# VH-VL binders against q0atu2, part 54

Target 1, 119 residues: q0atu2
Amino acid sequence: MLDKKARIRTSREYRNVFEKGKRLSGRFLIIYYVENALDNNRFGFITNKKIGMAVIRNRIKRQLRAIVREYQGQVKNKHDIVLVARAGIGKSSFEGMEKDYIAIMKKAGLFARNANKID

## First folded at step 16 (VH-VL)

Design ui15
Fold by OpenDDE, look of step 16:
Structure ui15 (fold): chain C 119 residues (1-119), chain A 121 residues (1-121), chain B 108 residues (1-108)
Amino acid sequence: as target 1 above (119 residues)
Amino acid sequence: QVQLVQSGAEVKKPGASVKVSCKASGYTFTDYYMHWAKQAPGQGLEWIGEINPKSGGDNYNQKFQGRVTMTRDTSISTAYMELSRLRSDDTAVYYCARDKFYWEELYFDYWGQGTLVTVSS
Amino acid sequence: QIVLTQSPGTLSLSPGERATLSCRASESVESEYLHWYQQKPGQAPRLWIYGASSRATGIPDRFSGSGSGTDFTLTISRLEPEDFATYYCQQYGDTPLTFGQGTKLEIK
């Protein structure tokens, strides 16, 4: 899925995004995002027990990673972005999650303008 | 005790700008996001936007996009909302309100007392 | 945006009676993200119910919240004189955050 360099991996990295960035609430996702000093974007994913059992949480993370990977080429460069799964995401289809991701990323102004952008 | 104390009433002419302040006390200012809401006379509440007091990162309701600017001064635990190009329908009481920094328990548990802004020619 | 519609607009009741306030969402909202606020004239709103059914600190147990999906309810089992005010529902389920237009609970 995502390359290691495209992942937020440490607690410190996560904390940095929360403290130095901004947030935006979508239907199924809250994103926290901040500019980084790297040449690539990094993504983090957070699910909590309220969403469901471990198998459900892992499924959701897998789905979100797939979505992020699909659109990673369209995201503005040099950003750390944490996706927090919200209540109800487990009831959503993959397409619903994708739609929400696109919507929230657009609202955040994180998508670069290109011919492959999905409305 | 948690308190949000806002600046006093303002009277402005159309086209002018207004900057309302919200001073926080009784808690760590940077541990909570600050929101702003609008309430026109006799009407309901409208969300304007939010700001991260640590970073200054902000998100606005698109309805106010281009006219609103939220800032903060952490040294005095004060948030600011500036609204420009004022018009008559901007006449309202403006409130600041806090919610938690993280994604748990996202609701406005404390509010400022409100600031009346009157826009008239 | 998610539109919250409250009903009735005005509710006239006497102390001791039961009050039922409704909040309908244009789209499904998770209970965790539906809240109620009380506002009295000349005062700021005050958090009353959060997460659809949890009473804020200091809120009497005569107040209760319920609902899911698109339909939510605030109930006052036995009205006290201090309960007469305007109540607003609010959703934190999507941006922009939105409020209902409010229900004014007044003395009959």
Scores: ipSAE 0.850, ipTM 0.941, lowest interface PAE 0.7, mean pLDDT 95
Fold by OpenDDE, fold request of step 20:
Structure ui15 (fold): chain C 119 residues (1-119), chain A 121 residues (1-121), chain B 108 residues (1-108)
Amino acid sequence: as target 1 above (119 residues)
Amino acid sequence: QVQLVQSGAEVKKPGASVKVSCKASGYTFTDYYMHWAKQAPGQGLEWIGEINPKSGGDNYNQKFQGRVTMTRDTSISTAYMELSRLRSDDTAVYYCARDKFYWEELYFDYWGQGTLVTVSS
Amino acid sequence: QIVLTQSPGTLSLSPGERATLSCRASESVESEYLHWYQQKPGQAPRLWIYGASSRATGIPDRFSGSGSGTDFTLTISRLEPEDFATYYCQQYGDTPLTFGQGTKLEIK
């Protein structure tokens, strides 16, 4: 699990990311991201009912949290990032999700220069 | 009714810059992202990038990265696209187009009428 | 990037005939993120079909969209004179957003 301080939790925090941030569409994810005034990154996750039943949505969230946690140390600091699950993600493997996450984060320029696991 | 009205045709020399405007009306400007597309003469369409109308946050096609700048003025519901260091292959009709702010429906339901930009010596 | 290849490049038909336009993606695209636009000379593109199979507002029912995965089709059951134009498919399944090169539907 992500640390509590690394989570976007309130509707206001989510809204802030949407309204003040940027948007980037990936294959399985759309990310909304913005710089924050904190000393750490925060992540939020959105799974719409269109992607499946609650069990599926919860699985996807669990998988996304695992991916985010794995690469957390390589992400540029002081960012709020919301991951929105897209159609088709339920049919994707964990590796596919991970690949898409890496790709979209690279496109967004959110990985630190010293990041090595993303090659 | 929803309308996107773009600025008039431009003629520029190589190395110059051009700034095209897109004025929105008939809807809440900040409820939709604004996109820009390029269509060279007799060719298809290329996506240039998008901008968050609320914050000005932008994402560009890497092909145009470094030469394109998208901005907006919410007070007059107008989006702008500036392309610098123009070259002959930048000659094209440029379109603005909107899609929804959130992720529920992502397609271009309304387009500007287009702005012809001609780059020639 | 996802490459959309449309075929044929040019389709010459007469009014009353059936038209079938193909859009093939280099990789799988969810139907929700595949759209079609119509463009006539000197005009801006217009949304025609969204989500692979949904007609935009005001689009006649002679137009239909279908397909999934990498293969999508726009069909016009009985061509009307006003239907002759260029049709573009577009994907919103990945960045950068991309369009097909278009199919020009012209009068024979």
Scores: ipSAE 0.913, ipTM 0.960, lowest interface PAE 0.5, mean pLDDT 96
Fold by OpenDDE, fold request of step 20:
Structure ui15 (fold): chain C 119 residues (1-119), chain A 121 residues (1-121), chain B 108 residues (1-108)
Amino acid sequence: as target 1 above (119 residues)
Amino acid sequence: QVQLVQSGAEVKKPGASVKVSCKASGYTFTDYYMHWAKQAPGQGLEWIGEINPKSGGDNYNQKFQGRVTMTRDTSISTAYMELSRLRSDDTAVYYCARDKFYWEELYFDYWGQGTLVTVSS
Amino acid sequence: QIVLTQSPGTLSLSPGERATLSCRASESVESEYLHWYQQKPGQAPRLWIYGASSRATGIPDRFSGSGSGTDFTLTISRLEPEDFATYYCQQYGDTPLTFGQGTKLEIK
């Protein structure tokens, strides 16, 4: 699980990312992202009823947290990033989700120059 | 009613820059992202990029990366697209179009009337 | 990027006939993110069908959209004179956003 300080938790924090940041649509995810004034990155996750029942939404969140945790050391520092699950993500494999995450983050230019697990 | 009114036609030389405006009315400007699209004569549509009207945060098609700059002035509900280092194949009608700020419904429900940009020697 | 291929390029029909326009995606696109626009000469595109099958406000019920995965269709049950235009499909399923090359529906 992500460190407590690496989580976006409040509605105000989420709103800040949406209003002050950029967005980028991927196959299974939309990311909203903005620079923060902290020494670490923070991640938020949004799933809605359109993607499935509560058990599916919870599974997707667990999977996304695992992916984010796996690559967090390669993400440029001082960013707040919100991952919004899109339609069809429930039909995707973990590998498919991971692939989409990597693709989106690359397009957004959010990986560090020395990242080595994203090729 | 919702309206997107764009600036008039432009004629430019190769290597020059052009800045097209899109003034929004009939709705809250900051509640929708603004997009831009290109349509060459007799051709289809090509997405250029989008801008967050609240922050100015932008996302461009990599095909235009380095030559396009999107901005906005919230005080007058106007979005701008500037294209630099113009070349002949930049000759096209450019459109602004809005979509939802959030992710619930992502489609272009309203478009500007278009701005013809002609690049010729 | 996701490439949308529309067919046919030009469709020549008469008023009263049925029109079927196809849009094929190079990769699977969720129906929620596939849209259709109508464009007439000298005018801006206008939203026509969103989410593959939902008619935009004011769009007659003779228009219908269907499809899923990589194959989508716009159908006009009985053509009216005002329906002759170019129709574009568009995907919002991945960045960059892309459009089909269009199908021109012209009077025979």
Scores: ipSAE 0.913, ipTM 0.960, lowest interface PAE 0.5, mean pLDDT 96
Fold by OpenDDE, last read:
Structure ui15 (fold): chain C 119 residues (1-119), chain A 121 residues (1-121), chain B 108 residues (1-108)
Amino acid sequence: as target 1 above (119 residues)
Amino acid sequence: QVQLVQSGAEVKKPGASVKVSCKASGYTFTDYYMHWAKQAPGQGLEWIGEINPKSGGDNYNQKFQGRVTMTRDTSISTAYMELSRLRSDDTAVYYCARDKFYWEELYFDYWGQGTLVTVSS
Amino acid sequence: QIVLTQSPGTLSLSPGERATLSCRASESVESEYLHWYQQKPGQAPRLWIYGASSRATGIPDRFSGSGSGTDFTLTISRLEPEDFATYYCQQYGDTPLTFGQGTKLEIK
């Protein structure tokens, strides 16, 4: 589980990312991201009904959290990042989600220069 | 009614810069992302990038990275696309187009009339 | 990037005929993220079909969109003179956003 400090939790925090940040659409994810004034990164997750039933949405969130946790040390500091699950993600494998996450984060330039397990 | 009105045609020399404007009306400017697309003569459409009207946050097609700059002036509901270091293959009609701020509906429902940019020596 | 290939490049038909336009994606695209635009000479593109099968506001019911995965189709049941234009498919399923090269529907 992600550290509590590493999670976007409030509607206000989410809104801040949307309004002040950028967005980038991937195969299974849309990321909204913005630089924050903290000394850590924060991640938020959104799964809507288009993804599937609650059980599916919860599974997707769990998988996305696992992916984010795996790569969090390689993400540039001082960012708030919201991951929005897109249609079709429920049909994707974990590896497919991971691949998409990496691709999107690269396109967004959010990985640190010294990232070593992305390529 | 929703309208996107772009600036007039431009003629530029290679190496110069061009800045195209897109003035929005008939809706809340900040409720939609603004996109830009390129259409070379007799060719299809190419996506250039998008800009967050609230923050100015932008994402560009990597093909245009380093040469394109998107900005906006919320006070006059106007988006701008500047393309620098122009070359002949930049000759095209450039369009602005909007899509929704959030992810619910991601398509270009309204377009500007287009701006012809001609690059010739 | 996702490449959209439209076929045919040019379609010559007469008013009253049925038109079938194809858009093939290099990889799977969710229907929600596949759109069609109409463009006439000297004009900007106009949203025509969104989400593969939903007609935009004001679009006649003779137009229909279908498909999933990598194969999408725009169908015009009975062509009207005003339907002759270029149609582009567009995907919002990955960045960069991409368009098909277009199908020009011209009058025979």
Scores: ipSAE 0.914, ipTM 0.960, lowest interface PAE 0.5, mean pLDDT 96
Fold by ESMFold2, last read:
Structure ui15 (fold): chain C 119 residues (1-119), chain A 121 residues (1-121), chain B 108 residues (1-108)
Amino acid sequence: as target 1 above (119 residues)
Amino acid sequence: QVQLVQSGAEVKKPGASVKVSCKASGYTFTDYYMHWAKQAPGQGLEWIGEINPKSGGDNYNQKFQGRVTMTRDTSISTAYMELSRLRSDDTAVYYCARDKFYWEELYFDYWGQGTLVTVSS
Amino acid sequence: QIVLTQSPGTLSLSPGERATLSCRASESVESEYLHWYQQKPGQAPRLWIYGASSRATGIPDRFSGSGSGTDFTLTISRLEPEDFATYYCQQYGDTPLTFGQGTKLEIK
C-alpha cells in the first residue's frame, strides 16, 4: 500500500529515528520520529512481541500500513516516523487504531494545518 | 550504582527564571530518556516532559508548553530543566527521573532527590 | 488526557492490618502501563509496582498489585511500620503521562 520510497527499510534507518528523534506514547501506538533530509516521508512499523503470534502481528502491521496510507497526504513532509504497536493493540478495532494514530500524530505536530478539517 | 543528583534549592522572585540540573552517574547517560516532574507543597506529582539525551528532542506536557525548556550536556552527563516567567504557584519540588530509551517496560526506575524552587515576592 | 483517581485520599490503619488502595482511570489503560510509586516525606518517589502487578526489586511480597481496564488495586497484606507513606499510581498508556493524586497511608 505504501510506495517503496516511503518505507523505512534498514536497521540503520530505524536506529537513526530512535537516536536522532523523539517519541510520543499513545494508547495503542508509540511513535518515534525525526526530520529527514529527503523530499518525502518514510514510515516504519514494529510490533510488540506481546501482541501475539506472527500471523496476528502481520495483520496488525497491514492494518497500520492501511491507516498510514489513508492519511499520508496530510503528514508534514520530510519526516521519518516509526510506529511501534503496543501490547494492547490486538484488542483494538481498526477504528480504534485509526483514532489513536490521528490523535498521536496531532500531538506530535506532524499533520499539516489542513488536517484540522478531518477531525 | 545508578544515581541522579540534582542542583540545590532556589529562591526566586516572580518573573524570573530557574534552571535545575540533574547529573547522572552509574549508567550511560544517553541510553535513557530523562523526564521531569513537579510536586507542589502538599500535592501530588505532575509530569512536565521528557528529553532524548542523544538528540535533545523533547516533548512537554501542554500545561507547561511555552515556559519550559529541557536541555542536556552529554559531556558531563547532565540534564537541565528551565522554567521561565515564574509565578507563586511554581513553588514546588522538581524531580528528574529516567526511563528506558525503547518501548518495553517504560517506568521511572530512578529519581533525583528533588530540587525545591520557592517563588516569593 | 487520562485522569487517575485514587481512593481513599487518606487511609488510617494499624500495623498488622490489610490495606487496599484503589486507582481508577478515566479511560482504559493496558495493565503493562500502570505503575505504583511510594513516597515518604522529604524523599523522592520510588518505583514500587510496575505493569500493575510486578514488584520492583527489593519490594516485599506483602505488596501485590492487580487490575485491568480502568480499575487497579495495590494491596498490602500485613502492614509494617515502614509501609506508612503516600502511594501514587501512574499511567504510561498515553501522553501526557499522569499520576493519581495519591493515597496517604497513615498510622491509626
Scores: ipSAE 0.827, ipTM 0.919, lowest interface PAE 0.7, mean pLDDT 92

Design ui15
Fold by ESMFold2, last read:
Structure ui15 (fold): chain C 119 residues (1-119), chain A 121 residues (1-121), chain B 108 residues (1-108)
Amino acid sequence: as target 1 above (119 residues)
Amino acid sequence: QVQLVQSGAEVKKPGASVKVSCKASGYTFTDYYMHWAKQAPGQGLEWIGEINPKSGGDNYNQKFQGRVTMTRDTSISTAYMELSRLRSDDTAVYYCARDKFYWEELYFDYWGQGTLVTVSS
Amino acid sequence: QIVLTQSPGTLSLSPGERATLSCRASESVESEYLHWYQQKPGQAPRLWIYGASSRATGIPDRFSGSGSGTDFTLTISRLEPEDFATYYCQQYGDTPLTFGQGTKLEIK
């Protein structure tokens, strides 16, 4: 699980990302993102009823949180990032969602250049 | 009545810059992203990029990265696209188009009338 | 990026005939993000079909869209004189957004 400081929690925080940031569309995800004034990243997740029943939406949220947790060390700091699940994501494999996340984060320039070399 | 009205035709020399405007009316300008597309003579459409009208945040097609700048002036509900270091193959009609600010039903429901930019010696 | 290939490039038909226009994507596109636009010479594109199958406001029911995955079709059941135009498919399934090269539907 992401700790409390790495979560976007309130509607005001989500709205700030949408209004002050920019977006990119991927196959299963849209990300909205903006630089924040913190020294860490925060992540938010949006799924809606069109994706499916609550069980499906809960599964999608769990999978997205797991993906974000796996790659969080590679993400440039000081960003608020909202992941929006797109239609069709309920039929996607975990690996498909992961590939899409990596691709869209690279397109957004949100991965740190030398994160893999910091020991 | 939603309308997107673009600036008039431009004739430019290679190496110059052009700035095309797109004035919105009939809706709240900041509630929709603005996009730009290129259509060279006798050819199809090519997406250039988009701008968040509230923040000015933008994302460009990599093909145009480094030569395109998108801006807006919310006080007059106008978006702009500037293309620099013009080449002869930049001769095209340039369109603005809008889509929703949020993630559902994203398509270009309204387009500007187009602006012809001619690049010639 | 996702390449959209339309076929045929030009389709020559008479009023009253049935037209079938194809759009093939290089990768799977969720149908919700596959759209069609109509464009006449000297005019801006107009949204025609969105989400692969939904007609935009005011579009006659002789137009229908179908398809999923990589294969999408726009069908005009009985051509009217005003239907002769160029049709573009467009995907919003991945950035950069892309259009097909168009199918020009012209009068025989």
Scores: ipSAE 0.824, ipTM 0.916, lowest interface PAE 0.7, mean pLDDT 92
Fold by OpenDDE, look of step 19:
Structure ui15 (fold): chain C 119 residues (1-119), chain A 121 residues (1-121), chain B 108 residues (1-108)
Amino acid sequence: as target 1 above (119 residues)
Amino acid sequence: QVQLVQSGAEVKKPGASVKVSCKASGYTFTDYYMHWAKQAPGQGLEWIGEINPKSGGDNYNQKFQGRVTMTRDTSISTAYMELSRLRSDDTAVYYCARDKFYWEELYFDYWGQGTLVTVSS
Amino acid sequence: QIVLTQSPGTLSLSPGERATLSCRASESVESEYLHWYQQKPGQAPRLWIYGASSRATGIPDRFSGSGSGTDFTLTISRLEPEDFATYYCQQYGDTPLTFGQGTKLEIK
């Protein structure tokens, strides 16, 4: 599981990312991201009823957390990033989600220049 | 009533820059993202990019990356789109359009009237 | 990027007739991210159908949208004179956002 220090947890923290950041719409994910004043990155996850039943939403959230954790060390430092799951993500495989995450993070320029496993 | 009013037509030479404005009224300017689109004469629409009016955070179509700059002045509820190093194929009507701040419904419900930019030597 | 291809390019019909406009996506697009706009000469586009099948505010019942996956359709059950315009589909399913090339609905 993602470290508590690496999680966006409060409504205020989420709001801050939305208001002060920018967004990028991907195939299965919309990311909202902004620089923070911390020494670590924080990630937030939003799933809504468009994805499906609660069981599906929870599964998607777990999968997204796993993906984020896998690539956490390759993301540029000092960012708050909120991942919003889009409709259709429930139809995607884990690999598909991972590919979309990588693609959108690349488009956002959030991976370090020397990042591995992103090609 | 929601209105997006854009600046007037522009005539520019190749290599010059143009800055188009879009003034919003009838709603809270910062509660919606502002987008820009290009429509060449007799052609379809092309998405240029978007900007978060609260933060100024922007996202551009890669096709325009490096030549487009989107800004805003919240004090006057106005968004700006600047296009530099103009060339003849930049001749088009440029539109501003809003969509919701969050992700619930992502479509352009209101558009500016458009600004004609003509690039000719 | 997702390419939207509309057909036909031009549709010539008479008032009272049924119009069927097609929008095909190069990749699957969720219905809620497929929209239609109407544009008349010298005017800005106007939101017409959103989420593939929902009419925007003030849009007459004769207009309907349908489809899923890669195939979407805008249907006008009985054309009125004011319906003759260019219609564009647009996807918000991926970046960059893209539009179809448009279908011009003209009077026969």
Scores: ipSAE 0.836, ipTM 0.941, lowest interface PAE 0.7, mean pLDDT 95
Fold by ESMFold2, fold request of step 20:
Structure ui15 (fold): chain C 119 residues (1-119), chain A 121 residues (1-121), chain B 108 residues (1-108)
Amino acid sequence: as target 1 above (119 residues)
Amino acid sequence: QVQLVQSGAEVKKPGASVKVSCKASGYTFTDYYMHWAKQAPGQGLEWIGEINPKSGGDNYNQKFQGRVTMTRDTSISTAYMELSRLRSDDTAVYYCARDKFYWEELYFDYWGQGTLVTVSS
Amino acid sequence: QIVLTQSPGTLSLSPGERATLSCRASESVESEYLHWYQQKPGQAPRLWIYGASSRATGIPDRFSGSGSGTDFTLTISRLEPEDFATYYCQQYGDTPLTFGQGTKLEIK
């Protein structure tokens, strides 16, 4: 999982991203994002029941968290970012989600370098 | 009744700028993203970009990056699209259109009537 | 970006005939993100079909949409005079958002 301080936790924090930021749509993800006043990035994740049963939704959240963890060192600092799972994500591979994340983060200007896996 | 009313036709010289307005009524302006699209004469539609009406945050189609600026004034429920350094192939009808603020059921359910911009020497 | 290719470019038919309009995507698009708009000359586009198959409010039952993946179809079972217009498909599956080039449905 991501470090505790790198998580968006409250409804107010989520609402701030939606209302103060902007968005981009990818194939499996929509991101909402905004600059924050912290010294770190924070990430939030949304899946709804239309994605599938609870076990499927939990798997997708775990996979997205793993992807974010792998690339978080390349993310421009001081941003709150909410990843919203889109309808087709339940049938996507881990690699498909990963490629979509990299692409959409680059389109947003949040992924300024070639992505490197952190270890 | 939801309505998007755009500013009137414009005739411009190459190199000038144009600012098109889109006034919303019949709904809460800040509950929907506003988009802009271009339709050149006799041609199809091309997406220009979108603006978050609450924050003013925007994202543009790369084809228009550097020449387009989207703004809004929430006090009068109005969105704006400004296109600079106009050239003859910018001659088109420009439409505003809205979609939902959140991620479900995203489509353009209401459109403005269009604004003809003519760029000629 | 996802390119939408519509066929035919122009479809000439008479009232009472069946019309079939195709939209092909260069990459897979989830059906809920594929939409159709109708546009008559001098008018703004109007939402017609959303999510590949759902009719917008007030759209007659003679219009039906179908398809998935890369292939989508708009069918008009019996053409009425008011149906002659240009139809555009549009995808919201990836940024930038894109439209097909349109199919003009005209009276033969």
Scores: ipSAE 0.834, ipTM 0.921, lowest interface PAE 0.7, mean pLDDT 92
Fold by ESMFold2, look of step 19:
Structure ui15 (fold): chain C 119 residues (1-119), chain A 121 residues (1-121), chain B 108 residues (1-108)
Amino acid sequence: as target 1 above (119 residues)
Amino acid sequence: QVQLVQSGAEVKKPGASVKVSCKASGYTFTDYYMHWAKQAPGQGLEWIGEINPKSGGDNYNQKFQGRVTMTRDTSISTAYMELSRLRSDDTAVYYCARDKFYWEELYFDYWGQGTLVTVSS
Amino acid sequence: QIVLTQSPGTLSLSPGERATLSCRASESVESEYLHWYQQKPGQAPRLWIYGASSRATGIPDRFSGSGSGTDFTLTISRLEPEDFATYYCQQYGDTPLTFGQGTKLEIK
């Protein structure tokens, strides 16, 4: 999984991303993102009770963390990025979430290189 | 109550630029994202982009990328959209509209009255 | 980009009749992200239906929205004179945000 220094952990850190950054909407995700002053990227994940029961929300978080880990080497450095799971994500496949993540990260200009293996 | 009041109609020559303003009142300006949309005469609506009023962070429809710039002045609760290198097909009414700052229930609940921009020789 | 296609382009009806307006998406859109706006000549659009089926504040119950996936419908059970306007569907399911081309509801 992502190590502790690559995670957004506090309410203040999350609020900073929302207030200082910008956002983009995808089919299953919306991202909020901002440049940070660190030497690494940090990721945050939001699922809420609207998506479903705790077991469903935890599965989605695990899947999103796995997706982020798979592509973390492609992400432009020094960014805080919050992934918000949108309505309907509980009905999506892992590959659907992955495709949406790649698309939205490309639209945001956050990939340093084209993610050719998924395209 | 909530109002979005836009600047007046403009007539421009091809190749010029136009800057439209949208002044907010009746709510906290920085609590809502601001969007801009285009409506050509007799046509539907086309989304141009959005701006975070707190940070000035913006995202544009790729169709307008490179010709549009969105800014704001929080001290006067005003958003701006500038369109450069004007062409005749930029003749349209331009609207500002707001939606919530966060991700739940995103829709345009209030709109400006529109600003007619005419591009002609 | 998700294309929204509305039909018919123009719908000519009389007061008292039922109107059915269609919005078809080129890709699936979650119902929560599909919205309808009403626009009268010389005015800005107004939020009418959000989340496919929820009426905005003050919208009469003769307006109902339905649909999911790629097919969405706005129905007006009994037309009133003030209902003659253009109606746009709009999706917030993917960037760029897009609108349908509109259905103009006019007096026959």
Scores: ipSAE 0.802, ipTM 0.910, lowest interface PAE 0.9, mean pLDDT 92
Fold by ESMFold2, fold request of step 20:
Structure ui15 (fold): chain C 119 residues (1-119), chain A 121 residues (1-121), chain B 108 residues (1-108)
Amino acid sequence: as target 1 above (119 residues)
Amino acid sequence: QVQLVQSGAEVKKPGASVKVSCKASGYTFTDYYMHWAKQAPGQGLEWIGEINPKSGGDNYNQKFQGRVTMTRDTSISTAYMELSRLRSDDTAVYYCARDKFYWEELYFDYWGQGTLVTVSS
Amino acid sequence: QIVLTQSPGTLSLSPGERATLSCRASESVESEYLHWYQQKPGQAPRLWIYGASSRATGIPDRFSGSGSGTDFTLTISRLEPEDFATYYCQQYGDTPLTFGQGTKLEIK
């Protein structure tokens, strides 16, 4: 799980990312991201009701948190990043979500250069 | 009525730069992302990139990275795209288009009329 | 990037005929992110079908869209003179956003 300091929690914090940052669309995810004034990264997750029932949305959030946790050491510091689950994500595998996350984070320039050569 | 009005046609020499404007009216400019697309003569459409009108944050198609700069002036509801080090194959009509600020139902519902940029030796 | 291949490149038909325009994606695109635009010479593209199958405001019901995965179609059940134009599919499923090369629907 992500530490308390690494989580975006309030509506105001989420809106700050949307309004002061930029975005990139991936196959299953859209990320909104912005540089923050902290010494660490923070992550937020959105799975709105149109994706499916609460059980499905909670499973997706859990899977995305696990993916973010696995790669968090590779993310450039001082960023607030909101992962928005797209409508098709409920049909994706964990591996599909993971692949998409890696791809969009690389396109956003949010992974350190050495992360491109890991694994 | 939503409208995107672009600046007029331009003729440029290779190596120069061009800055195309797109003035928005009929909606709150900062509530929609602005995109730019290229259409070379007799060809299809190619996405160049997008800009967040609130922050100025941008993302570009890698093909144009390093030559394109997108900006905006919220006080006059205007987006700009500048393309530098022009080549003859940059001759095209350039369009601005908007989509929603958030993630649901993302498509280009309104387009500018296009700006012809001609690059000739 | 996701490549969209439209076929045929040019479709020559008469008013009253049925037209079927194909858009094939190089990898799967969720239907919600596949869109169609109409463009007439000297004009900007206009949103026509969004989410593979939903008509934009004011688009006649003779236009329908369908498909999923990698295969999408735009169908015009009975062509009217005003329908002759170029149609582009576009995907918003992955960055960079991409368009098909277009199908020019022309009068025979």
Scores: ipSAE 0.832, ipTM 0.919, lowest interface PAE 0.7, mean pLDDT 92

